# VHH binders against Protein LURP-one-related 7: the designs that were tried, part 13

Target 1, 182 residues: Protein LURP-one-related 7, of Arabidopsis thaliana (Mouse-ear cress) (q8gwl2)
Amino acid sequence: MADSETPYHPDPEDLRRIPVDLFASKKLPGLSSGDLGFADSSEHLVFILRKSSSSLKSLLDSSGVPLFSISRLHNGVWELHKGDVEKRKDLVLTVKRTSKRFSKTESEVSFAGESSENLVIKGVPFQKSCTIYSQDSIVAQTSLMYKLRQIYVGRSKFRLTIFPGSIDHSLVVAMVAIFLQG
Short names: E, the ipSAE of ESMFold2; O, the ipSAE of OpenDDE; V2, 0.75 times the mean of E and O plus 0.25 times the DockQ between their complexes.

## First folded at step 4 (VHH)

Design a61 (from h10, 18 letters changed; framework vhh_7b18_3)
Fold by ESMFold2-Fast, scan of step 4:
Structure a61 (fold): chain B 182 residues (1-182), chain A 120 residues (1-120)
Amino acid sequence: as target 1 above (182 residues)
Amino acid sequence: QVQLVETGGGLVQPGGSLRLSCAASGFTFDSYAMGWARQVPGKGLEWVSGITSGGSTYYQDSVKGRFTISRDNAKSTVYLQMNSLKPEDTAVYYCAAERLFGEWSDYDYWGQGTQVTVSS
């Protein structure tokens, strides 16, 4: 498992037993302009997605320390590397779009350096809809959360539910961020 | 000032058809993805269909084969053709616009909604 888990999750047992909800929003305490934040159910910022360009993003922890860099390649493949975009380290995973047919987008996730089976992400990026599968098991899924009052303020946000399992939350967030870019 | 104005809602019998229109103004329509979402009384918002600036279309599983989204860039209008309507399609339908340049999909603009009622 990648050693990038944030200290916001104090009990390792919770990762195995209880689904965890994170809420993605551009309007969270502690964010810089242009950032997309992921907060826990108590509105505590956990991860920050920061854009350097249309092809380069960084996933940061709650303190603004870079965890991963996200790069889009010319062939429509995304790569996740440890560390900052300026100081790239080891390749962690690759996301490749495999299908965009009949109202669904599909992507495959291939982990570097291990014999684990590929993950599959299916959904509709522009609706903030995706489900990450490991075989027939659900790793995580997103849903658009909207209250009637929010229609008048012109704002939406989405919920990311991470199901109990062994995949680090930071990697799940990175995979979702990559997939929702289209 | 940005505006999205929905029309075409109404009362229709099960199996009937309606065509919703959303007229947009105040932004560069051609550069935006357009979509439809609906809210059933007492329930949350549900995304129904979307069309990208390039014309690619997407649908919820529950409406596939029955609903068709299209756009007319010359008129700055997006349409939702709804066929074989069912009572569960009864909802307020909202038009929404999204600029994907920011690279995380978030709807930038919303209309006021139009009521669709499917009842005998």
Scores: ipSAE 0.005, ipTM 0.231, lowest interface PAE 10.0, mean pLDDT 77

Design a62 (from h1, 18 letters changed; framework vhh_7b18_3)
Fold by ESMFold2-Fast, scan of step 4:
Formats: sequence, C-alpha cells, structure tokens
Structure a62 (fold): chain B 182 residues (1-182), chain A 122 residues (1-122)
Amino acid sequence: as target 1 above (182 residues)
Amino acid sequence: QVQLVETGGGLVQPGGSLRLSCAASGFTFDDYAMGWARQVPGKGLEWVSGITSGGSTYYQDSVKGRFTISRDNAKSTVYLQMNSLKPEDTAVYYCAADQYYDSSGWEYFDYWGQGTQVTVSS
C-alpha cells in the first residue's frame, strides 16, 4: 500500500469506468519547439514531454509544471524521478529492456519500494506501438495513427489508450515515452 | 468508419454458459487477428483470448478449457463461447482487432469495441 495520490491524477472513479484516449503529436497548440504533446480528443493539451538532452527528459502537466524527470543510465536502464530536472526527488520506477528480437522489444518496469508490481511493455518502438501489461491485465496501448486509415496522418502522431485501472495517467504517459523514445 | 459491436452479455447463474459475438465493419476482417479482454471493477484489463487471421487460438490459463474463441470470416464476426462460468468471470468484455498480432504477443490493438457486461450471480 503506497500513497499514490498526485495533484494532477484523474478522479479514481473515472479511471475505473471507461478507456481514455490521448493523442501524441509535435504539432499541437500550446507546444514549444521540440516538445511532444499529449492531448485529449478535442486537442486540449494534457501532458508535455520535453527534451533536455539525449539522456534526460521531463514530463510536464498542461500548465508546464514538472511532474517527472526521466534519465537514461549507461547500461540502458531508464529512471523516473518525481520533480523537475534540477530538483529531482523520489525514484518512482525504472525501465529496463529485457528482450529484443528483430523489430520487437520487451521492457520490464520496476516500481521503487513496491513488491510483485513489475509491469511488462511489449511492442515495436519504431512504429510508436506498445502494450503495457500488469500481470495478465492490459494497462495501456499505443498505435501509429496511419493504421487507422486516415488520409492526413504523420509519423509524429500516435494514439495512446489508457484502460480503466488505478495507475495514474501521468505514469502511463511517462512509461510510454520511455519505451518509444528510448 | 471502423466499428466493433459486442453482443451476448447478460446475467447468468454460476455454472451456466454465455456466447459473446463481435460484429466487425470498416476494415478487411480476414487480415486481422481478433481477441477478447475483460475489465473487473477495481482491476485493469485482463487479456482473455485471441485468434489469428489464420485461425490459431490462444487463451489465458484461468479460462483455458472453459472458453472457446472462434471466427466466421464470411460474417466478419468473432465469438467467445463461455462455459462453466464462475462469479470471478463477472466483468465488462471487450472485443479487439490487431493487424500485426502473432503468437509472440498482443503487441498493438488497432481497434476496440465499447464492451458488453457479463454478470455471474445466483
């Protein structure tokens, strides 16, 4: 049992009702150059992924407030910490690539201070496609928008579907960003 | 537009049976793998079963021997026959379609249905 409350998490009852779709794009209103934004179906910005260096990124809320810093270690392990790049605090989780066969990759997510809560991410990062598993349950899934047979879809756009559950949307977005952008 | 429409959910007694159907439209059904996942209140989505475009079937251990997935390409429909139902099978069941699914995993699902409620209760 951990305190999972964050200022920006959705209503817990809403998280248990229906899937939520977010759309990732570099061409959203309100973004700075180089940012990747996550927006709802009405193009309202919800999260911003910002790059500080090749091995260092930040996840921000829609107001530009830092939620997490994301850093890559020399062995390829990624770490997620609360707070901004300059004022990192608690380690939240680590992501480690466990398998790579041809175009497919698999990563394991380990939460700090928790037991038996490892997640698995499987997919094809170059296609912006992945599925996050909690044991036998699906947490979230991405796909490139071109698969939807839409006429005007760029490679910079992909859909993230977050399924009903207790994991904060910000953590799901961070895990997806690490897997697809690592 | 792409649509997946689930039917066949409802209330059933423990030990009973239900057959779920998912009617697909707006894509070339024969080229897609089809599957079922379920959501129990308070838990995440659990993958239940899948069938490839070639007809190979896959099941979660908890439903193996009780559930059977099948497809009818002429009707663009996938089915889930659920036998020996338990209270623990109570969930919203979702139909899903994925073009690049293979036996190694359920990597990305291109399309999802709206779900159908299954309640197993005396």
Scores: ipSAE 0.000, ipTM 0.125, lowest interface PAE 15.8, mean pLDDT 76

Design a63 (from a1, 15 letters changed; framework vhh_7sr4_2)
Fold by ESMFold2-Fast, scan of step 4:
Parts: C-alpha cells; sequence; structure tokens
Structure a63 (fold): chain B 182 residues (1-182), chain A 120 residues (1-120)
C-alpha cells in the first residue's frame, strides 16, 4: 500500500554502514505520563514504551501505533508478540534470564523459528547498562558515558547505540526495554 | 498515595555496622526495581546499591564487598546492610523505586532520606 506509516524505517543500506544512536527518556515532547520514549539525535520521538500493567507493556511507533506487546510469563521470562496480538503464532522472540552473578545479569534471546541464532544480553539493568551480542559481534549497547554527560547537564536519559546489522531497530529497543526490567 | 519511608540511620563508629530499611506503600512493590542512593553536601546523589524486580543486584565500586542490598516482597521492604563502615560513608541515604531502570533522575519515586554518620 501507499501508506507511509512506518515512521522509523532506516534505509537497509544504512543498517550496514554506520551506528545509530537513540536516546531514552521519560521527559520527551509527545510522551504521555508514565511513557518511556526513544528519540533520535534531533530529539524526534521514534518509539514509545507504554505500560499497561507490571507484566504487560507495548512498544509503539512515534504516532502511537502498536508495534509489539511485551509480556512477562515468569520471573526472568518475557515474550514479544507483534502488534495488537491475540494469537501465540505472532510470537517474535522470547527473552530468558540465564544467570545473575555479582551485579551482572545475562539473558538469552530466542527468535520464533528454528533457524534463527540466539542472541545474548549482558549487563547491569539497574545501571541502564547492557550489550546485546550475536555470537561475538555487538548488536547494540547502552552507554554509561552518555549518562555521565547527562549528569553535567542536569538531565536524565541513556543512550542506545545500534551497530550496523540486519536486526530491526524496533526489536533491539524491545530487547533493551525487556532486559532493563530485570 | 506512593510512599517510601527510610529508617535505621544513625551515628556509628568506623568499622561498625548499620541496617537501613525502606518501607514502601501505594504501588505494586514486586514489580519495581529498588535502590539506595547517598548524598553528601555539595555533591550529586550517588547510586550505592540496587536490586531489580527479578532480584539482580548492583553495587557501587566504593561499597562492593561491604554493603548488601536485599528485598522482602511479603513486607514491601528493601534493606541495605552496611558493614565495615568508613567516615566517607557519612551521607544522607535515600530509597528510590523505578520500574524500567535505576538512576537518580529517572526514578519514579523517592523517600525523604535518613542520615548516616560514621565518626568516633
Amino acid sequence: as target 1 above (182 residues)
Amino acid sequence: EVKLVESGGGLVQPGGSLRLSCAASGFTFDDYAMGWYRQTPGKQRDLVAGITSGGSTYYGDSVKGRFTISRDNTKNTVYLQMNSLKPEDTAVYYCAADQYFGEWSDFDYWGQGTQVTVSS
């Protein structure tokens, strides 16, 4: 269709050239109370994380259209489903916490479909610190250095750097949001 | 109404111990990350320890090995066990709650603070 309502869709060629920075904040223009927003370097809102309950969240595009639902099944286990999803066959991925040792947390991401390789997320959720790995390559990382700059400016937000690759940025944002909940 | 109420602060000698408690009410405690921050005059609040809803813990480098954070979801309470206290641990200690992630300015809720003084 001729609809232009995929507000954040990087050119596929750009996904292989340069890292993309997104900035997460509760204090962005266009957010409703309680929302967490992800903005580009120009402070244009790209994604919205909205809470329905403690165990159910939605990831929305900048226009408020649902992209994914996030649900907690058990302590340390979450599922991501497409859109306004009513059926399990729309399952996109599962995140499972695999270890927590001495202030470090690790989770594994399993995609729906048997040929997809698992991703690993490691970090410190409380510190907004995480790195997503595909085997030995880095998919995305939150930046402690950006938080340090934020302290000097008197604003609170964190940076998410998404490295060149084939994984959709909306999925990376969803995985980070899931991991940081613990 | 959301409330976080700290207790357990006081005066202690170097090498001593204190246990801080933070009683929470007015929100679904089990679903929130809980943290302890401290502030000395003229400085920004510093993250001391944190515990996620899933029980993962974080400690600042200056307190690692000496402090232990824990939570009791049946009592809606988070604790900070402070051992081997040093004069530089003297500060006002704040309890904080946040669902998505921990950090001073991003916390959804804050307590009023409790004074800890380490001095002979």
Scores: ipSAE 0.103, ipTM 0.486, lowest interface PAE 5.3, mean pLDDT 78

Design a64 (from a35, 15 letters changed; framework vhh_7sr4_2)
Fold by ESMFold2-Fast, scan of step 4:
Structure a64 (fold): chain B 182 residues (1-182), chain A 122 residues (1-122)
Amino acid sequence: as target 1 above (182 residues)
Amino acid sequence: EVKLVESGGGLVQPGGSLRLSCAASGFTFDDYAMGWYRQTPGKQRDLVAGITSGGSTYYGDSVKGRFTISRDNTKNTVYLQMNSLKPEDTAVYYCAADQYFDSSGWEYFDYWGQGTQVTVSS
């Protein structure tokens, strides 16, 4: 099988070409009541989504350190800011729902700062399904865990697959959380 | 605390109609998306129809044009009007409230009713 392997000494960029799966659940070790956790395939907690108020959420790392605050404006637009809910910092991105049809839900992601390429999220939030697109490339997808012994998982358990790329995994998780919340 | 109570199921002839009702209590109904799922023996639950807090509707391909979902926020009730029923529509129908479809409910788990049997047979 040695002759079928290439390259012989892969660099770090080659090692990052493999998709990463995260599993979302409210029943993971280390979560507080009301938290939604994202764990790797070994059930190690990676991210925590926490509600601070009716219109404010935080995305935390596995140690409980705040990464982003998520807020919903009265015009239906969602904003992601770096840092904690209490002392938010720079605006990172904005998510706006563009589709008027429930079964064809679409959102547009606009990055703050210089003119960056927008992302598009398409899916059915009610089924916990979405796909994030960067032009012609897929950034990430979610789906219900339908392969678990033919039992409906319910209780908002789902899988998030992040494809190889340059977008930070914490931003992907935040975009998915925003899209699924409406 | 949270309760979803379904009613209106029963036995009906092919081509007939039934109206399902789901009475909700124990949560802020107006802020939740509501849906109807169905399950046949040996199969996973499928989303039949959904309605958002704002009134936007969704229908599964097998029921489009035959079923209508609606809600009455004054009565905390969601309805499923089922017309032109087929034997393939035989299933247990479940009412559900989804916490991640609308921002106000994300902190709770999916809420389910106990189900109501619909049988389409002669």
Scores: ipSAE 0.012, ipTM 0.320, lowest interface PAE 8.1, mean pLDDT 76

Design a7 (framework vhh_8h63_2)
Fold by ESMFold2-Fast, scan of step 4:
Structure a7 (fold): chain B 182 residues (1-182), chain A 120 residues (1-120)
Amino acid sequence: as target 1 above (182 residues)
Amino acid sequence: ELQLVESGGGLVQAGGSLTVSCAASGFTFDDYAMGWSRQAPGKERELVAGITSGGSTYYADTVKGRFTISRDNAKNTLYLQMNSLKPEDTAMYYCAADEIFGEWSDYDYWGQGTQVTVSG
């Protein structure tokens, strides 16, 4: 009588071609004071941004394992290194602010040890707005979360959409975290 | 110990100007987003202006075009220049800091405040 409802599962390789939404909030369970968490659409914590000192932050996975350390060198210049703050390893990328006009900011991402193309980040950091570009393609973008019927869910929450591509999601999250500090 | 000390408040007549300042100590000031919030008698606290570590600014609609937020990272000082003051600008003004991104509800540090009174 009823049709078979065998779930359609995309090929595992095709799952990497679907946009991924992460939701950023300071008010997720399991966070320490001052932590910013990134959760998936099922409300599972995926990444944690944690302060280690005034000049150093860490991006951790959901288990609290350090992935990257973030350090500010100069006004508008940041470096990302592999590992935690105390066991910092190789430089991964540098983010440098290239322009600022009123509330709008642009930054350039340069990868260490490669001849790869630089990325560009544009947005309004104070409004939690940014878009990461690889040439003319969008890598990722943030937007403020809204309740149904155009009501803001609270300005302390925002959505990060990561579009299909070759850049690791942890690097995208790190770049967004750096840019939103302006 | 992280400390924010507001100053520069006072009594001013409607249409006048005033600059309030916030001296920060005990942290790397230029890594932090900074903001000014205010609380008037009988009203809720509101964020009126904010500035990220890189200098991107925000203004509430109530003050846009009249107030200017700025920072001096060499002096660890935040400023709010208030022009064309109105009696409804009368409030206690608070300085706040956030290390990730600016939003008053997420601000981790609050100063003691400086009173601004605008007479008609």
Scores: ipSAE 0.023, ipTM 0.388, lowest interface PAE 6.6, mean pLDDT 77

Design a8 (framework vhh_8h63_2)
Fold by ESMFold2-Fast, scan of step 4:
Structure a8 (fold): chain B 182 residues (1-182), chain A 120 residues (1-120)
Amino acid sequence: as target 1 above (182 residues)
Amino acid sequence: ELQLVESGGGLVQAGGSLTVSCAASGFTFDDYAMGWSRQAPGKERELVAGITSGGSTYYADTVKGRFTISRDNAKNTLYLQMNSLKPEDTAMYYCAADYLFGEWTDFDYWGQGTQVTVSG
């Protein structure tokens, strides 16, 4: 029975939604010093990336509740776990750097479990440039806001566009945050 | 608490080479993106090179092919190897650190700079 409100899985309607833009900035209301925030086009904070400790980061929702912990295991290898650093439980995915040529980097995303298709992330991390691919389809892509030459956008560092699909937005943000570190 | 200290600047003749270094203390160096910015009198500050925590590099078009940025995480040190120096490379060179690198003016931490002067 419905004894508790359980979050529903994304339904097929999520595949028909329009692309969603999030804007990443250190200069958003509700952030603590050193935080990176992800806001919608109306500047409503959606996610917070916070450094928890050495080589450990947390992705939080807009209320400051931890969604995931991000940890670096080795050079070019990262793990995402559910929950915060102290309460982490389940491995969600692993990101491994597969190539690095000049400024360009490629990484592979493997989800926990053996039935999931791997994702590929390609880009230039230092320039906040990345594209996430799923079977040749684009999942998400970043671009630097100052390259748009739009002064009214303010001091936002980059835009993240999430294309229609079944992958949860919090996972896309986490993968971008991991990739831009390497 | 976080401190960046640049060294290795000096006077060099056009066509020469110079390496500047940045020693980091009071933080986990490995976690930070690092950069080199420069400023000449009467000009705006320019980001010339950057390197992520994972070692991915960036170079401004003005220095591509001449400058090489590198980091030694075991020594908590950032390097900028400058080759084929030109008089227009004369500037104060600043080391900078950022959790997530953005615009060149939006670094979290800065050093006090080291002067590089190219003559001839």
Scores: ipSAE 0.219, ipTM 0.574, lowest interface PAE 4.1, mean pLDDT 79

Design a9 (framework vhh_8h63_2)
Fold by ESMFold2-Fast, scan of step 4:
Structure a9 (fold): chain B 182 residues (1-182), chain A 120 residues (1-120)
Amino acid sequence: as target 1 above (182 residues)
Amino acid sequence: ELQLVESGGGLVQAGGSLTVSCAASGFTFDDYAMGWSRQAPGKERELVAGITSGGSTYYADTVKGRFTISRDNAKNTLYLQMNSLKPEDTAMYYCAADEYFSDWGSFDYWGQGTQVTVSG
């Protein structure tokens, strides 16, 4: 089991046992050119994914404070570190692509300092489609299921649904961002 | 200034093959997701194939198994290899670029297109 045994004050959304939807878009207020934003159902910006170089990205909160740095080490291998790109301290997780088929990709997530179960991500990065699994449970999923062509023409958007659990939403967003890079 | 220039279109008989190419300039090519879209007269433009900066590929159901997208980052060039061509594949083919992600025709930048005509 990958359950946390340490008592803490969990996110109220997790306690309610209901999924949370975030909407990813490049065309949100407060974004710089090239930024990808994640907004809640009220269209309030929650996270910003910002590119520093071809192999280095940052995940920021809505105030522009760095939460994580994302580094591409090799083809299909990424590391997430806590903090900003200049003052990285702790390795949080590693994402390794384990399978790349014609139009389907699979990756494994390994948490640093943990010897417990890895997560698995499966999907189609170009379609912005992925599902994150913890064994038999779904952690999060992106979806194009209810995309209306006429409404989305000329706009880059996808939905990320985060299911109730103990994994922080910022980590889920970072894993999705890493996977969708291919 | 970001520029995309398509080439390689032409007339081909049904069942034949054709490769179209896209020469990219004015940006760091390997950082961008790239794609091919097409539009026939009187029809909506559709994304037929895409490739991410990491090399993951997407294909529309209409072309799966027949078309192959590839990129050469050293030459800043995108390719679409089209096999088993059908009259329904007749369209203007457009090269497209997106800095992070593409969402079914939501690419930020497009070329001027190259015409592919498939005869019966």
Scores: ipSAE 0.041, ipTM 0.441, lowest interface PAE 6.5, mean pLDDT 77

## First folded at step 7 (VHH; framework vhh_8h63_2)

Design c1 (at its last look DockQ between E and O 0.21; V2 from the best seeds 0.00; counts 0 for: placed apart)
Fold by ESMFold2, look of step 7:
Structure c1 (fold): chain B 182 residues (1-182), chain A 121 residues (1-121)
Amino acid sequence: as target 1 above (182 residues)
Amino acid sequence: ELQLVESGGGLVQAGGSLTVSCAASGFTFDDYAMGWSRQAPGKERELVAGITSGGSTYYADTVKGRFTISRDNAKNTLYLQMNSLKPEDTAMYYCAADLWFGELSGDFDYWGQGTQVTVSG
């Protein structure tokens, strides 16, 4: 009668899981100069963002295997494709800015194919403020890592918290990376 | 290889306006977050304004509403339009770049040599 389902619908078993934290940093063991790493709480790399010489960017797994390529179209829409920048395959999702008020930005994520799940990202990109919503539920959220005092805030360090749900963590990382660059 | 060259600094009267520019070369300008930081003698460096690769902006409270950061990706140039200038805006202004995201601490990877802006009463 009533459609009570939303694009993001946490499975009851997911509600009994804990959130997963990833820590973004330019300085991690095993990370090449120029890359941005996402590590677990033990500083083990989980994902790597790497710029190619072609102005495209890749999301890699911890072994350096390309998962997705990230590109920005001339009209300002971002695309995520499977595979490396040189062997791009299926379109996975697009991200489009839908609102900007002062410094605050809102973007919409549209998945390709059969998925009806669209997400909204809100935040302030320059401040590394980013929250991904599925309707009224939070899928993931960034927070700054402050030390004892503000003076100790490290370069490009932030925490990404991914809440229990059905969305693959590599897609969450890709969406965050896109939003914070826009 | 990577170079950031500021220009457009000078002496201006309080209440006046000035535009400083930063010409970038040796890298893919479009991919970088950019910023303007300033430093007066005896003071710490202060992030004044920033702009992401996609055009989202940041301003320090002391300049919000008076300064405008912009970028022209076709010309590989970053701008800072400064209006309603005050004596406390006197400083060396530095262009800065970072490959990934903005940096609130102002700790960018690359810096220019700076251009002096002096505001007199």
Scores: ipSAE 0.547, ipTM 0.789, lowest interface PAE 1.9, mean pLDDT 82
Fold by OpenDDE, look of step 7:
Structure c1 (fold): chain B 182 residues (1-182), chain A 121 residues (1-121)
Amino acid sequence: as target 1 above (182 residues)
Amino acid sequence: ELQLVESGGGLVQAGGSLTVSCAASGFTFDDYAMGWSRQAPGKERELVAGITSGGSTYYADTVKGRFTISRDNAKNTLYLQMNSLKPEDTAMYYCAADLWFGELSGDFDYWGQGTQVTVSG
């Protein structure tokens, strides 16, 4: 199986950038029905989450190229693999819920082959609100969107802010998607 | 292939009760939020009730206290118990699924073909 050239880390130049906002919605220009999209501030599609017939999900880039597959084990642990759902390659990371208190949940992210970095996700999935932590640093944060005339947008729409760091944006999107499954 | 098949609709007198069911297939039922929407003639489709993967429920104000949504994950079946039915409850009732979230987002992705509920005055 050819190793996917998908990087685990963003371009070093990205580390010098300001936080990046992505907007998640089921209704975006260029997005197929049934998909969940992540777009930038200019409404350009950046990532696509697509469902498969086996209840697996695929994370795609804007061109529709599969990057990762998302699956859930019988024990409730989520797995992210490189490649498409039909051709899963290496395990990239796992997400395990470690705490649930009322509506607040906490999950731990473990990277395969990388023993040095564990992430923690805390938040309220119902509110589409979560924060990804790397030790004492914030990796990313989600929040519900608001408009000038509306206090809140539908709960299926939310903003993802990715802070400068070493974690690839695609992985951040995947982790957020997994966490917000409930 | 994902399928949602509603059943149990019919004619009922005002003040009566009716239970509609939805058989779900083609996805991991217990992982996702489900709901019921309805559409009356000439009106927009509206959310009636929702239930999260965890069993938390939501009801529209118009049906609160009268309707009960429940799910049987072992049977992949969604239910809506409707009590104290009113003529204004007359509508096509659709089973709905949110295949992205276990929590209610208010924006379902899929609907069944519907089951007709008619309440006579």
Scores: ipSAE 0.213, ipTM 0.575, lowest interface PAE 2.0, mean pLDDT 87
ESMFold2 (binder alone), look of step 7: mean pLDDT 81; pTM 0.810

Design c2 (from a27 with Q99L; at its last look DockQ between E and O 0.61; V2 from the best seeds 0.00; counts 0 for: pae E 4.6 > 2)
Fold by ESMFold2, look of step 7:
Structure c2 (fold): chain B 182 residues (1-182), chain A 121 residues (1-121)
Amino acid sequence: as target 1 above (182 residues)
Amino acid sequence: ELQLVESGGGLVQAGGSLTVSCAASGFTFDDYAMGWSRQAPGKERELVAGITSGGSTYYADTVKGRFTISRDNAKNTLYLQMNSLKPEDTAMYYCAADLYFGEWSGDFDYWGQGTQVTVSG
């Protein structure tokens, strides 16, 4: 019965979604000069990352509407806020580096508000290597050696695979963008 | 115009140390990932070390533990400290800049003219 099972049903959206690949590149159809685009497999833009400075970026939708602002604090912590860099709204999450050994980096994502679930990001930012973990599960992962997919996305610099789950894809892209800067 | 000028190369005895520098101009230095590549005669260019705008570093296996990349954002200068130099480190060393994120080889948007490092003995 639906009533007896309602409190514990998993989110149907999560059960039916498939992994999503996004391809990051500076050179995509429709992308303005100086932006980094995240596109689907047909090179249609999904997200745009626009840089204002090394410490301040905007994540935009495909139409250029601001979704989030990304800022680095003087202590090295990164913050994600809703809205544009000029009109920042609520804090959404914070990313803090927790370990760095040679090239290998580990960071922790803390969501604002009541959530006690933190994510861990591990990788090598300079090589565009990044895996986002929720406990033992992989939320998203970049693929190294883009040349293996040259005929498919020849102008993209790396692939981001987002696995089925409850985390909004725009948040995953924002976390990747933060981590890969250091 | 973005400009990268390397300096500090020269002749060094095996086992010695040398620092090469890269002066950057025509852009906001803090905003860019930077790197060093090298090329010996007859060899393919090799990415030696990289550093993101946030300070995360990368080193090729051939130089790990011997070379240190650093940046001084106040002086718009990139450094490569090279210790325990070997004759195999002899090469032209090139400074490079990346507007976003670089692959570990061949992905930089801007390059300098290079500075020669020669290790004898």
Scores: ipSAE 0.111, ipTM 0.539, lowest interface PAE 4.6, mean pLDDT 79
Fold by OpenDDE, look of step 7:
Structure c2 (fold): chain B 182 residues (1-182), chain A 121 residues (1-121)
Amino acid sequence: as target 1 above (182 residues)
Amino acid sequence: ELQLVESGGGLVQAGGSLTVSCAASGFTFDDYAMGWSRQAPGKERELVAGITSGGSTYYADTVKGRFTISRDNAKNTLYLQMNSLKPEDTAMYYCAADLYFGEWSGDFDYWGQGTQVTVSG
């Protein structure tokens, strides 16, 4: 059961019904080598994805505090747990690949606990392109950043757009991270 | 120290098949997305195929249906089976590793020294 100790407070942007953009890159100010960062439009680091041990990664906030641990099971199922990899707490959600056709992958997200919410993620991991669906609604979408004429944006960077909703942004980031690794 | 060592390259006739391999060491192979890129003379390096840590694959349009990327985690080895080879496939083939998602653009974290594949017409 997911420990719901901390109530989710929606982002002010969610309240305004404005999508939030995060930009993922290995090259961000304040980011350590080997980490993947998610920054806002002002280049402020918001989340950090860090490798811990074999088949384990941590999702951290900008201060380096572990939010979630990501693990892959031998059966291919991914698990998200609350907290640090060293002190794994409650299972939050699982991600299971349900379809693979050519380069396109589909995965199903199941939340632990009493939540009956199921999400579906579809996309192409190597293109850093995915969409998270809640039934017929879009929760989030990723896309590679494009080169604007003379402005070269590295193709290694991708944009994550989170649409207004009730799902915590950290969870969205975690799901995206899991999917792109799957 | 992370090492990627390619092997299996050589001369092959058009329409032939070849399998190149990449032996990985010095890192947790299972956690990495892996890929094959190639560079022909006078051309830019291009991603040929990729495979995530979870096993999802990517292929360039030019090799779809002909090439197959696979990995053996127990052996820390990446493979690229190339069928129906064409002269246009002639290139240095590089093994690459990326800690997270793989790079569609070919900007991987680590590269091997490459293995030459030459396809004669």
Scores: ipSAE 0.643, ipTM 0.834, lowest interface PAE 0.8, mean pLDDT 88
ESMFold2 (binder alone), look of step 7: mean pLDDT 81; pTM 0.821

